VHH binders against Rho GTPase-activating protein gacA (gacA). Designs and how they scored, part 34

Target 1, 338 residues: Rho GTPase-activating protein gacA (gacA), of Dictyostelium discoideum (Social amoeba) (q54y72)
Amino acid sequence: MGSSSSKSSSSVTVASSIDYKAKPTIDELGTSNYSGGLEVSKNLLDFNLGEKPCPLKSVVQDQFTISNSSKTKLKFHFEPLQPKEFQLSFSPTSGSLDKGKSKTIKVKLMVNQKINTNHKVVLRVEGGASHFLTVKIRCETGVFGVDPNTLEHVEDEGFRVPYILALMKRSLIDNGGLQQEGIFRLAGEQTEIKRLKEAMNRNDFTSSTDINTVASLIKIWYRELPTPILNSIPTEKIFYSTDIDECVQSAKNLPEPQKSLLDWLMHLLLMVSSFSDVNKMTAQNLAIVVAPNLYDVSSSNPMEGLVLSQKCVQFLHNVLSHKVAVHKRESVAYEVLS
Key: E = the ipSAE of ESMFold2; O = the ipSAE of OpenDDE; V2 = 0.75 times the mean of E and O plus 0.25 times the DockQ between their complexes.

## First folded at step 23 (VHH; framework vhh_7z1x_3)

Design j4 (from y3 with S50V; at its last look DockQ between E and O 0.58; V2 from the best seeds 0.00; counts 0 for: pae E 3.4 > 2)
Fold by ESMFold2, look of step 23:
Structure j4 (fold): chain B 338 residues (1-338), chain A 123 residues (1-123)
Amino acid sequence: as target 1 above (338 residues)
Amino acid sequence: QVQLVETGGGLVQPGGSLRLSCTASGFTFSSYWMNWVRQAPGKGLEWLSVISGSGGSTYYADSVKGRFTISRDNAKNTLYLQMNSLQPDDTAVYFCARGETRSSGWFYYFEYWGQGTQVTVSS
């Protein structure tokens, strides 16, 4: 691996050792000539409710605009969905859009039972990249998808965090999670994730022997925060700093509650990585599977999104590796003195 | 239930070739970008390659570019990795992973991984 001031081909490769000093280029983005297509005005549908609960069995509406920036007429359709918990419709559901034209898509939602979820919708485009839209549904206050300052906090190993995080960590550790091969990499079963998440939102959670489901829900808790933890760090410090000390300092400079939430998580991941000979989850592996849950940025280019995600991984890996190194020094000093 | 199952691993000689498959179920396969990732003994995860949902765009890590080819058959819900000119340091467990996006659109993460298939390159 290396870099050059010129290139003999128009290809870009993404690797685990991304150069964080350079801005992404079209060459870095891959072997395709992606330059346009169908664009959407927003990817998140909150039905203009903000943090207000969604009313049950009542229609709420939102809209967004699609635009054709390509050189050809584009055909589109929304993949159908029929969950029992809610009804969601798009008008028009399908159609064509001439070069340079825009169209308003009206969206209707009616929720039939209490749920809190981020539902993914697929907008398929003939000959182009599919778009993913997120439908944010919040019918009741709970512990997921809410401002963490609204939650009851507890002291957990010197960190002050929402009680649900402490409960999930206790459940994970008490059921052998630190020794579980592939922990945080292997997802829980989708139905069980949904069931347990709903129980947590109803304050009906005590413990679960389903290690991978609980680990998934810790990641989901961070992923669904209204403001992702790392978004409070300047973009240049996330994507372009190669200095491990700068990464550590940026993490230390986070405002509360983000700093405590990050520090708590890093301590949990440190504990997991200390059993990597059994669970196979090194600090690098944990950064790969966890970091993308902690940051979000708008990108209309799929490969730009991948590159930026990998830079976020490197940032978190630097922070976690520092904590691992500090912990090892402190552990050796303790054993010598004891 | 989202499921990814890798097959096709095994023991090969240096310079040999191997084709890995990943069979997907429980989701609309063509809607997702799919990835290959590996973990060598005692090392961390290394991203190798990604292919778009339609198969029209592919990208590779420098360590495998020119030797590995990613492809997919959406009718069979199957992802492939053709591995040529294998070297001993290609020895690893190989995973397929489903590319996920955030509310921003294209900020990727991997939530669903296969259990992996072992590839061993030894003389």
Scores: ipSAE 0.360, ipTM 0.755, lowest interface PAE 3.4, mean pLDDT 82
Fold by OpenDDE, look of step 23:
Structure j4 (fold): chain B 338 residues (1-338), chain A 123 residues (1-123)
Amino acid sequence: as target 1 above (338 residues)
Amino acid sequence: QVQLVETGGGLVQPGGSLRLSCTASGFTFSSYWMNWVRQAPGKGLEWLSVISGSGGSTYYADSVKGRFTISRDNAKNTLYLQMNSLQPDDTAVYFCARGETRSSGWFYYFEYWGQGTQVTVSS
C-alpha cells in the first residue's frame, strides 16, 4: 500500500493583469516549502573593500556560511564561471551538508581588467532551490552602481538628478525615443550597453544612435543602484496599497534622493506614455518593464519572486496612472483657457 | 546577443487551436525561466504563463488556465505555447520574454522580449 504522497503543488495564483485592487494574501505569496533548506549568511560579496577600488591582478578574499535547515542531507555546487575580466573561485566548489550543519565557503577574486560590475553567482542545491549571490566589483569610480549622492547633479525640468540621467534622457528624446515602438520594453544591444557604460564611467558619454540601448541604460542605472528606489518604501505599502492615492502618498514620502529619482523617472515615463498611440507603451506597459528595476526583495521561491515583482508593478502603475490623469486634466484645462 | 523570435501566429476561428513557438539564442536557454505575455488591441501587456528552466514548473494566469499550455524544448532552445479553445478575446500580439532575476534572489524582471507574433481569433 504505497502512500502516494500527493505533492500538493501549491498553485500560486499569479494575476494576469495589474489589478490595483488586488491584495496579496500571505497564502498567495506561497509559503511553499520551497525553502531548499539551504541558508546563506550573506548574498553580497564585496571582499571587504567597501568603497575602495578592487585592485587589479591581486587576489582578494571573502567568505560566507551556508547552513542546512532542511530535514535531509543537501548537495550543493556553484555553477562554473568563465568571465574574461576576472577570476572567481569558491572553496569548496561543491559538497554536501548534513542536516543542521554549516559550512564556510571561501571566495577568491582576481580582477584582470578594470571593470565595474555586479556579477551574479548561482549556488545550486540538488533537489532544492537555487541561491543567488552578488559579486560586487568596483575597479574605478563610475556612474553606475554607486551612491547617487556621490554623483554630479543637475536640475532637469525641476528635478535634481545625477547628470548622467539627464544626459541619457536628452539622448533618448533627441533620437526620437518618445515615439519609438516598444521603448523601454525592447532591449538594447549588449555590446553597445557595455561600451557606453564604460564611456559613461569615464565621463565620456557620447550620444548613442541606438535608442533602445539608451533606454536600457536608464533601467540598468536604476537597477544597479546600491539600494533600489522602492526599497525605501515599507514592503506593506508596496504590497497592500490598492488605492492609487495611497501609492502616490507613499511615493511622496520617499526620502531624498529616492524621491527625486523616482519623480524624475515618473516624469520621463509620463512623456513616453503620452505617445502610447505610436510607441505602444502605456502607463501599464511601462510599469511592467520598468518597475522591477526599482525594487528588490529576496525570495527563495521563484513564484514568490514573480508575485513580488507584480506587486511592485502594480504600485508603480498606480503612481504613474495618477500622474497621467493629472497631466490630462491640466492639458484639458489649458485648452479650455486658450 | 540575446534574441527571441516568436512564430506560429495567425488567424484562427473561435474554438480553434494554435501553437506558438519562441526560438531563443545568445544565452543558455535552460538556465532561464521563460514567459509568455500578450497585448490585445488597446489594452496593456498581460502576463500569461511561465515555465522553469528545466520545464518542471509551470504557472498560468487565470485567464488562460486550462486552455493554454506552456512547454519548452531545451535541446532546440524553443519555448512553446499551445493555445486551445481560442476566443476572440485572445486576439493579441503574443510575446515571449526571458525571466530575469536579481542577484540577491528570486525577483523577476523582463529585459529581453521578442518582436511578438500576431494571433487573431475571428469568425
Scores: ipSAE 0.668, ipTM 0.880, lowest interface PAE 0.8, mean pLDDT 86
ESMFold2 (binder alone), look of step 23: mean pLDDT 85; pTM 0.864

Design j5 (from y3 with W106Y F110W; at its last look DockQ between E and O 0.31; V2 from the best seeds 0.00; counts 0 for: pae E 2.6 > 2)
Fold by OpenDDE, look of step 23:
Structure j5 (fold): chain B 338 residues (1-338), chain A 123 residues (1-123)
Amino acid sequence: as target 1 above (338 residues)
Amino acid sequence: QVQLVETGGGLVQPGGSLRLSCTASGFTFSSYWMNWVRQAPGKGLEWLSSISGSGGSTYYADSVKGRFTISRDNAKNTLYLQMNSLQPDDTAVYFCARGETRSSGYFYYWEYWGQGTQVTVSS
């Protein structure tokens, strides 16, 4: 009589629409346990390479310190990583830390394949909050995955942005991207994306005939930034701001270059949304498909991850909605005066 | 290349049922969360349901909870949406979307979408 353990699939109900007034509860965000008492000296591992490309098939090293600020002994472990493109190791991989004690963690990286990425590593604490570390890997110079301040900038419709963004925008517009159904929603061709990305990194931008590829490249550019745009906004402002004005104010308070980068993107999305009758991409739809490329917060809890994603979308939607509203008012005013 | 192809849409009467399918190719299907999203005429995209790679976890929007069931057959690289008790308000284009996750945990965004399948609920 084999006891069929009916794994009760826990179905979780989530809101289907963005509610501007919805405030996540602490319980929903799982943030209540962030005080796990483990402190990390740095969250970004760049292996002291700075802007230098990571050498291939060579071991580079970094280190950071973990400290126990809790009242009890803590146990920690790094989650195993099996990336294809690189090997990453932590020493020690696991251990215990007494109250008030610190331990140095040594990190070794060997990149097997040329890649630019921010890889996330999870440091688990037993009975406490997990810590997330970012491993910055840059194997090549280029226009993707680099500090935007290192790129050539241009003035594009009142925004100072990297030249590559202006080029992609122009390409998108010139090829009818504003009227393209599902623009920014539909993915480009992967092979073409790769080809163009490589070409762009060599300062050889050629227009693509596939407009979705160009849109994808814009999203990818933002996603591959060393620091996502919205991560410069306090988490509380992202998740607890329910008012459009609060979101707009938070966006306005961004430091440079994040502010200009966001403003430029909002303007582009405004243009796209103005053709929503044709392209079916409303401000909401655009927020859904674009916002996740601007923010980097992950959870070990699937439900929390979903909530975080939704709040990110909500935030961007609020900012974009404000832009749309302002633009409409200005357009009407112009018509009345004309 | 990642491809998602939705099928099973059509015309159905109120109270009727329909089963949508999404066939996936170009990636390890079982490694990804899958989602159903719809867009009604004149409305924005609406998330409906998500299912984990293994199929062990499912999530539903309140709008479809108790009526819709998400499932998957990883051997066939196919995602399903069983829709029961359909109403006129369920008229929409239904999209299958791959859920993107990060190595450090869950953060849901949808990079790959199908072309969608039209569902019309009308008397």
Scores: ipSAE 0.605, ipTM 0.852, lowest interface PAE 1.0, mean pLDDT 86
Fold by ESMFold2, look of step 23:
Structure j5 (fold): chain B 338 residues (1-338), chain A 123 residues (1-123)
Amino acid sequence: as target 1 above (338 residues)
Amino acid sequence: QVQLVETGGGLVQPGGSLRLSCTASGFTFSSYWMNWVRQAPGKGLEWLSSISGSGGSTYYADSVKGRFTISRDNAKNTLYLQMNSLQPDDTAVYFCARGETRSSGYFYYWEYWGQGTQVTVSS
């Protein structure tokens, strides 16, 4: 038996962003890892990188064992799959395993282009069920300070956004964040912000009762983007527009992913503002504390800096106020018609 | 841990004066612009005044210019707001906030706020 496949391999473009440290679901694993007497010591390969990013154009290694607990000799091979963005090899790529024996499989990875993905590998066993292995590749660290297009996205209330944002919103809402006085204005404790941020970067976060820390981290997520989402809007339309309709149109004309990221955030702030009698965070208050996280501008003059920050707040307040007004009209119309 | 604590609020008659203090800890106080912001009942947040890290530059909202004076004592890590000629419209919770920067060394926004101190101006 040769080690080579009889069919030509195909190139697969993996443009989807996922956190390669994410725990796989049953859907990601496919079929059972039991293969009629062949056992695999682990089905997740992270190349001992932990939270560190995978280096570009450098080889990293991992290994695992396969064991034959059946009464017969088993033959195996790894299906070849060579995406353009990385090279992945197994040593050996195929072979046989006598009853009661184990074999170490060495795995080499070299990433040629930046990518964050969970890549599925198929281990075929003759006469048995296949095993699926997940190769987790993360060339950029965590979920903060990275291009959002590299992250796993989900639909959340009709907006496609990075999964980490949906988790943080779920955490806020489930723990009473909409009723928290001063939400988004009051900062979390610095040590707790650092702890939770690192947990999110390791994909160890699901929820926290610390509302102010999670709200802070939503703002930090936007603030640390390589390109702040409002920076795609021409400066004259942010800083010198007095017309709410022009501000709204500028927001609608944002390219993706900036438009979805803004719309998702505005919807969250809309929900917060609807509880302003309790939480004290009106649309104006939210714009004040949130807008500076969405734009970055250079200024060499202290008065100019103050004016520009106030103009950015005014811009976001116009966009948010419009969304509040639209929501009220739609809510009234539904009540009348129902 | 960054901490800002406002004190000095209370009940005062119209025309009276109060001095608010904000004690800072957990950061190099003199390196940051500091700000006063207030929220009146049923109203949004209103920026009042800003002061540079050295204390050499001060700025005021029109509504308080001439009546309020911002100052700081960097040796005591304390920010002050002297409020004179108080009117019922000055009734609010008063917050201090640390100024943050992004692309320059100048104040740009507020990340750390105190819990506030109540000022009530009534007879």
Scores: ipSAE 0.420, ipTM 0.770, lowest interface PAE 2.6, mean pLDDT 81
ESMFold2 (binder alone), look of step 23: mean pLDDT 84; pTM 0.860

Design j6 (from y3 with E100Y Y109D; at its last look DockQ between E and O 0.02; V2 from the best seeds 0.00; counts 0 for: pae E 4.5 > 2, framework grips, placed apart)
Fold by ESMFold2, look of step 23:
Structure j6 (fold): chain B 338 residues (1-338), chain A 123 residues (1-123)
Amino acid sequence: as target 1 above (338 residues)
Amino acid sequence: QVQLVETGGGLVQPGGSLRLSCTASGFTFSSYWMNWVRQAPGKGLEWLSSISGSGGSTYYADSVKGRFTISRDNAKNTLYLQMNSLQPDDTAVYFCARGYTRSSGWFYDFEYWGQGTQVTVSS
């Protein structure tokens, strides 16, 4: 049949307008599954496998195999996807597969926001039955309240930290936060805190002129850590927090990522305290307002909980004051020698 | 927004029965042919049955003819599949679908699909 042209009569028929009331034909309904066809090694791509949910802004991968068990060469393609919450790609996205052959399909996923979904992907097969593939995606939280090791990290002034911390610090500094009276003490408005936090969880944050809201969110970020930093220090060493040398040693002995996160925070607070003549935030003031975000009290005894809270403030004050004193001595020595 | 939701799947022993339901919304249900389609693990989609908008015409794949019965209740916007004499090779995710089944070339192409309901037939 047919004249030798690049477009057949069936192609013209297929290009006709869709008629939602049209009767399905039995020939089309019954012809594709009789002899087998393209098979997939799995119908489920689970990006919450085991203990490791999808990290935000990172590429995670999976793969599966397609196999041609039919008697003819088959063509395949994945229908295009453009969901706003994630990017999902298949490699190769299309191709042909000779009878009896197999091919590995690599799958890449990047999640841009909190999502818990079973997303359906269509693998179209010319001359055979199409497949639905289920892509299970679980990213329960954005950048707050997650294991920091699951987040994308960047270099920030010699510290490797989650990217969101670097963005918040840059926002503070670029908008005059170091000179802002009461920074870290004055709270942002609750509605703005919620709005910016949601934007950060959607990766829609670069900067804000609202200094107090961003400072509040740095504290909230630490407060919502699955393991607060000071809870990683033995309680007995917290009770000894009046001994400055032990506080400094305990901070040095923290495991990662707590050590890097504390060091980054102490450097930020050092910078803030260096402008205390303008912003009124001394090392003591900063310890008082920041330390409550770095521990969870686990005692059911209210008096013991109060003592632990006071010792955590003292611990942070000692670490920060030591860092301030070292910085001042290094600055004086540099000026004398210059 | 067109929405199709399948329910009624579950675990059943060989020879058992299940009734699947598909609740439709977002369109004039009685004006459309409706379909049941399934996908066994690792396999492609298999058309099972179709029913006209009025319910007056029904069609079945040879693999399920005599065992499965498609029906609809247009007052409740609900499509049904009664499945009898179930066997292990009926294990699949079952989908309801709206639209025509014409394909570009050699594909089945229904316009809208539900999320599916799992049917498992095992001793």
Scores: ipSAE 0.154, ipTM 0.663, lowest interface PAE 4.5, mean pLDDT 80
Fold by OpenDDE, look of step 23:
Structure j6 (fold): chain B 338 residues (1-338), chain A 123 residues (1-123)
Amino acid sequence: as target 1 above (338 residues)
Amino acid sequence: QVQLVETGGGLVQPGGSLRLSCTASGFTFSSYWMNWVRQAPGKGLEWLSSISGSGGSTYYADSVKGRFTISRDNAKNTLYLQMNSLQPDDTAVYFCARGYTRSSGWFYDFEYWGQGTQVTVSS
């Protein structure tokens, strides 16, 4: 009578809408069982470049160790990557690891074009949890993908932020971006994005007539930060912060420059949401389209990653909702006094 | 240029079926997660479904689970949403959205959106 241990695949229910009151437990995510027994010594590959730009058309190398902490032999493989901008290889690309054994993985990167990106790589484990690795590529100096503290800062409506953000915001506003339907949702023109990004990196900002391009560039700027803003918040806080006050407090506790960067962004999004009747971008909609640019999910389980992403959206929505509420109260107060 | 164009929307009776299509261009379609999102009148955006680059993995919101099916034809650069048992509450603009993360990794995000297609469920 073989007790078929029915591995209850705990199906993580993915909510279709943001519910800030929902408190799913990590246990419900089955995260405890998803330590597929493979451990990775590091999740970030920077090729030991630090702040140095990645050389073009040259091979740089990194390495990390995988360890099998499971009770059985594990098989692993890296999913193939075929980016246009760079070549990335893992050695070995696949293999097996006995119980308690470790293996060093060598990583080679050759960048063909100037790019600043955090590229995700998946390490698949047969019968276990997959691991996500981040490949950090920084090929150029400029205003994108660099430490914000290295940039020229200005005061923009009470926020100290990089000058480039202030410029983009101004451009967005001056070109009617606040009233633009689908702003921050609709994509900019790729060629224009590339052109402007390059120009900006050379401190040659020219206004774009395409307002969606400017909005996209703002998202891209945040996304390309060496460390996404919300990753400065403990994952537990993002996950378990279910009320607006908790989220707001967490946002207030951010270190600089993340705090100022988030506050500035929230102010911009507040402005956009104030025109939601016209632009159709409510606080919720804006959270959905912007939050993924502020948080890098490091998870060994795709479903966990999904949940964390949703929690990040929820977090941002709560913070933004608070700002909207405060602004409305202030506006009413001014009307009464006037 | 990345382009997403939704088609297949229209008027349908309750209990009816509709198949939406999203034609993608300007990127390697098979390398990206694709998503369906909708927006009902007066409501926020609602995620419905996601599919991996290879099509091997699919995810659904509870609101549409068992009724909607996401699929893709990578040879045609087309994403599909088969919608069955449609209800008035399914009335919305339906958007196709590309994820930022490649097929080699899962990340719940939307980088590019189409213009959307209107679906109206009414008797």
Scores: ipSAE 0.122, ipTM 0.612, lowest interface PAE 3.9, mean pLDDT 83
ESMFold2 (binder alone), look of step 23: mean pLDDT 82; pTM 0.842

## First folded at step 25 (VHH; framework vhh_7z1x_3)

Design ja (from j5 with S50V; at its last look DockQ between E and O 0.37; V2 from the best seeds 0.00; counts 0 for: pae E 3.0 > 2)
Fold by OpenDDE, look of step 25:
Structure ja (fold): chain B 338 residues (1-338), chain A 123 residues (1-123)
Amino acid sequence: as target 1 above (338 residues)
Amino acid sequence: QVQLVETGGGLVQPGGSLRLSCTASGFTFSSYWMNWVRQAPGKGLEWLSVISGSGGSTYYADSVKGRFTISRDNAKNTLYLQMNSLQPDDTAVYFCARGETRSSGYFYYWEYWGQGTQVTVSS
């Protein structure tokens, strides 16, 4: 009586790509109403003196031009900024621009304390689309908002990454972050984020029990990169990335250091997702909360921006899903061979 | 500190209605797009709806379009989700999430979430 051991082929349910078709497409969003008619000559204000840090307690100046390409007179104003770390002023702060006319905006920056930041400035247009400017300030050496190639690198589980990432990962894991419900979704406290960020910039960080803050800082580190890691991928590929294989191939084709940075992150997210029964953070959930930190494509249309962010989520979800699937296959294979 | 607190969840029968609220604090509420997201048991997060800072623009996922209505009262720092014609598949934890934008333009991410409110649709 031969006991036929029915090998229950555990069909590894390959995490199927989530059909994001239910999300509005750019074409469906009726882009016609957001032709703001205001053009800006540049959207990046870099106050760095070449390779030198921005001077403290000194006024630095820049300028850019706004042009009215609409059929009517436009009114504009810069939203007031009240940062503690620096003073930023626009001249004029508000005004009107006739049809076909241009105006030069003078910008003055005075940094009060050492800071590295990409600060958002909003130019509002009455009845039109808002414009966004980035003010780039680099006053100190640190581990945030800098070229990753300038940082000390280590090998972390086969990935060459900045040492600070490896430390944050270790801190996260050692303090139970993998099993924490809502990890990477729940934000740390702003004061603690600031404190730890400063400590990291001073190379005075070892570990923290505040796992949500550490997770937030990982996202922030990627978000504050001078160039987001996925920006090396053509926008069209991100937008049309419905196929997992295409997404994976695009990720594989990233240049260094973006490739290693993405791969390291994917590995961390894989680890987190493996505890999804406990932490409630599936590959999809992780993609939702992490992907937008890795990509930045500006749109003058708010809805287009929303769609693009969703496509970015889809892209990262596909890449992560593939990694999960591969890992599961490898694990099963190891069990069979052992 | 940024805080989002969802309320209004509960048990409702199929075909019933429910109104969720999200009270915001610690930031200028009217300056941010606000979102509703849900997570059904054993499923991932699902985006449902977004509303602009002024309330002038709203968008919905197909799954809730025509049944759910997002609104806001900026004077009260409160986001709302009116849910009509509820179905068992609408059973989920519902989250309020603040929409963040990049410095370069309109590109959104969600940094701040509430703890969620449970909605159960059952006979």
Scores: ipSAE 0.674, ipTM 0.875, lowest interface PAE 0.7, mean pLDDT 87
Fold by ESMFold2, look of step 25:
Structure ja (fold): chain B 338 residues (1-338), chain A 123 residues (1-123)
Amino acid sequence: as target 1 above (338 residues)
Amino acid sequence: QVQLVETGGGLVQPGGSLRLSCTASGFTFSSYWMNWVRQAPGKGLEWLSVISGSGGSTYYADSVKGRFTISRDNAKNTLYLQMNSLQPDDTAVYFCARGETRSSGYFYYWEYWGQGTQVTVSS
């Protein structure tokens, strides 16, 4: 993940006074793609491929419409970034729109190397907020970055999940992961993450003694889902639910497969947190390092993005804390009956 | 290999001051927003502050605003936290963390952390 996109030049010389207890307005939640008077017809460019792999060394095309709903002429341009793995072009790359006018933007993509990625494109509006577009590129089928409904599922401790998740959990536990200090917080080595991920995509994975790499890949699996599992929850429920029962109800109302994927993950995190005296990973620590992998939102304001991330952490912590409390109650009841 | 190493922790009296350092290696330091996070005994992680790659923008949690100052020296690949007016409730392990963002927009997470440095405030 590149962090260079977070280098907004701010003129603010004093720390933000954001009140994390106050409910932010819709504008404060970073819906900047719909602020500033220029609107886009879609934020996702998938080149009309559906489930088909993106062809290599061939041009695929997509398009979208920009519209000026403001009272003034707006000027726009696409930031001209060219990754090495593909060529991406917009036509027109810049221009202006009179009040009330629309323009079709044509997009061409040629992928030179096999990749699976969600590439961020920045549409700048002069004097207004930036828009973020996602270019979805899927050249490999594998187990990462695909619709989980297309994967083989198994029963893992009463949860129905993709087989690759069950394999990663077994590898983690069998190699002492529950007792590993800093599990899920300490990152795997980047080269090993890449190697093991490629092996998983080839169906060549059974186990690894590299605990931190496997833990990283569990987070990456969720982070790379075409739709992050918490994005199915209404925004107001993620950011405004201060009550644990409301958060739990929102999680229970998730559609499948998101509900099963969340429940499986919460059970794994519950197991990790039960060893927190050894591994030092409390429920709060786990929520902090895991939650941002489960939700995504576009924001042109870096501080707003931080606030939204922390609200997502609080939501997940509430769900996990409920599971911890239920587990503890059930353990006490067992002791009384024995 | 990304590495972050915190130093400068120790024992200090209530009302005292400390300056923490975090030395970075294995990446282009000036390209990343950097954070301070702490964990008090028996508590969860608490985010404290963030600074932009250039150092031009800083943000603080309300709990430390006005008492703590984040800064960086990009020539030395070093992040700092000046902590003033320390109280017993500031006792914690202090971590630096490299800021990460999702590809589809600003949404922060922290993948690379230092080992932490202990700060103890007691009489």
Scores: ipSAE 0.401, ipTM 0.758, lowest interface PAE 3.0, mean pLDDT 82
ESMFold2 (binder alone), look of step 25: mean pLDDT 85; pTM 0.866

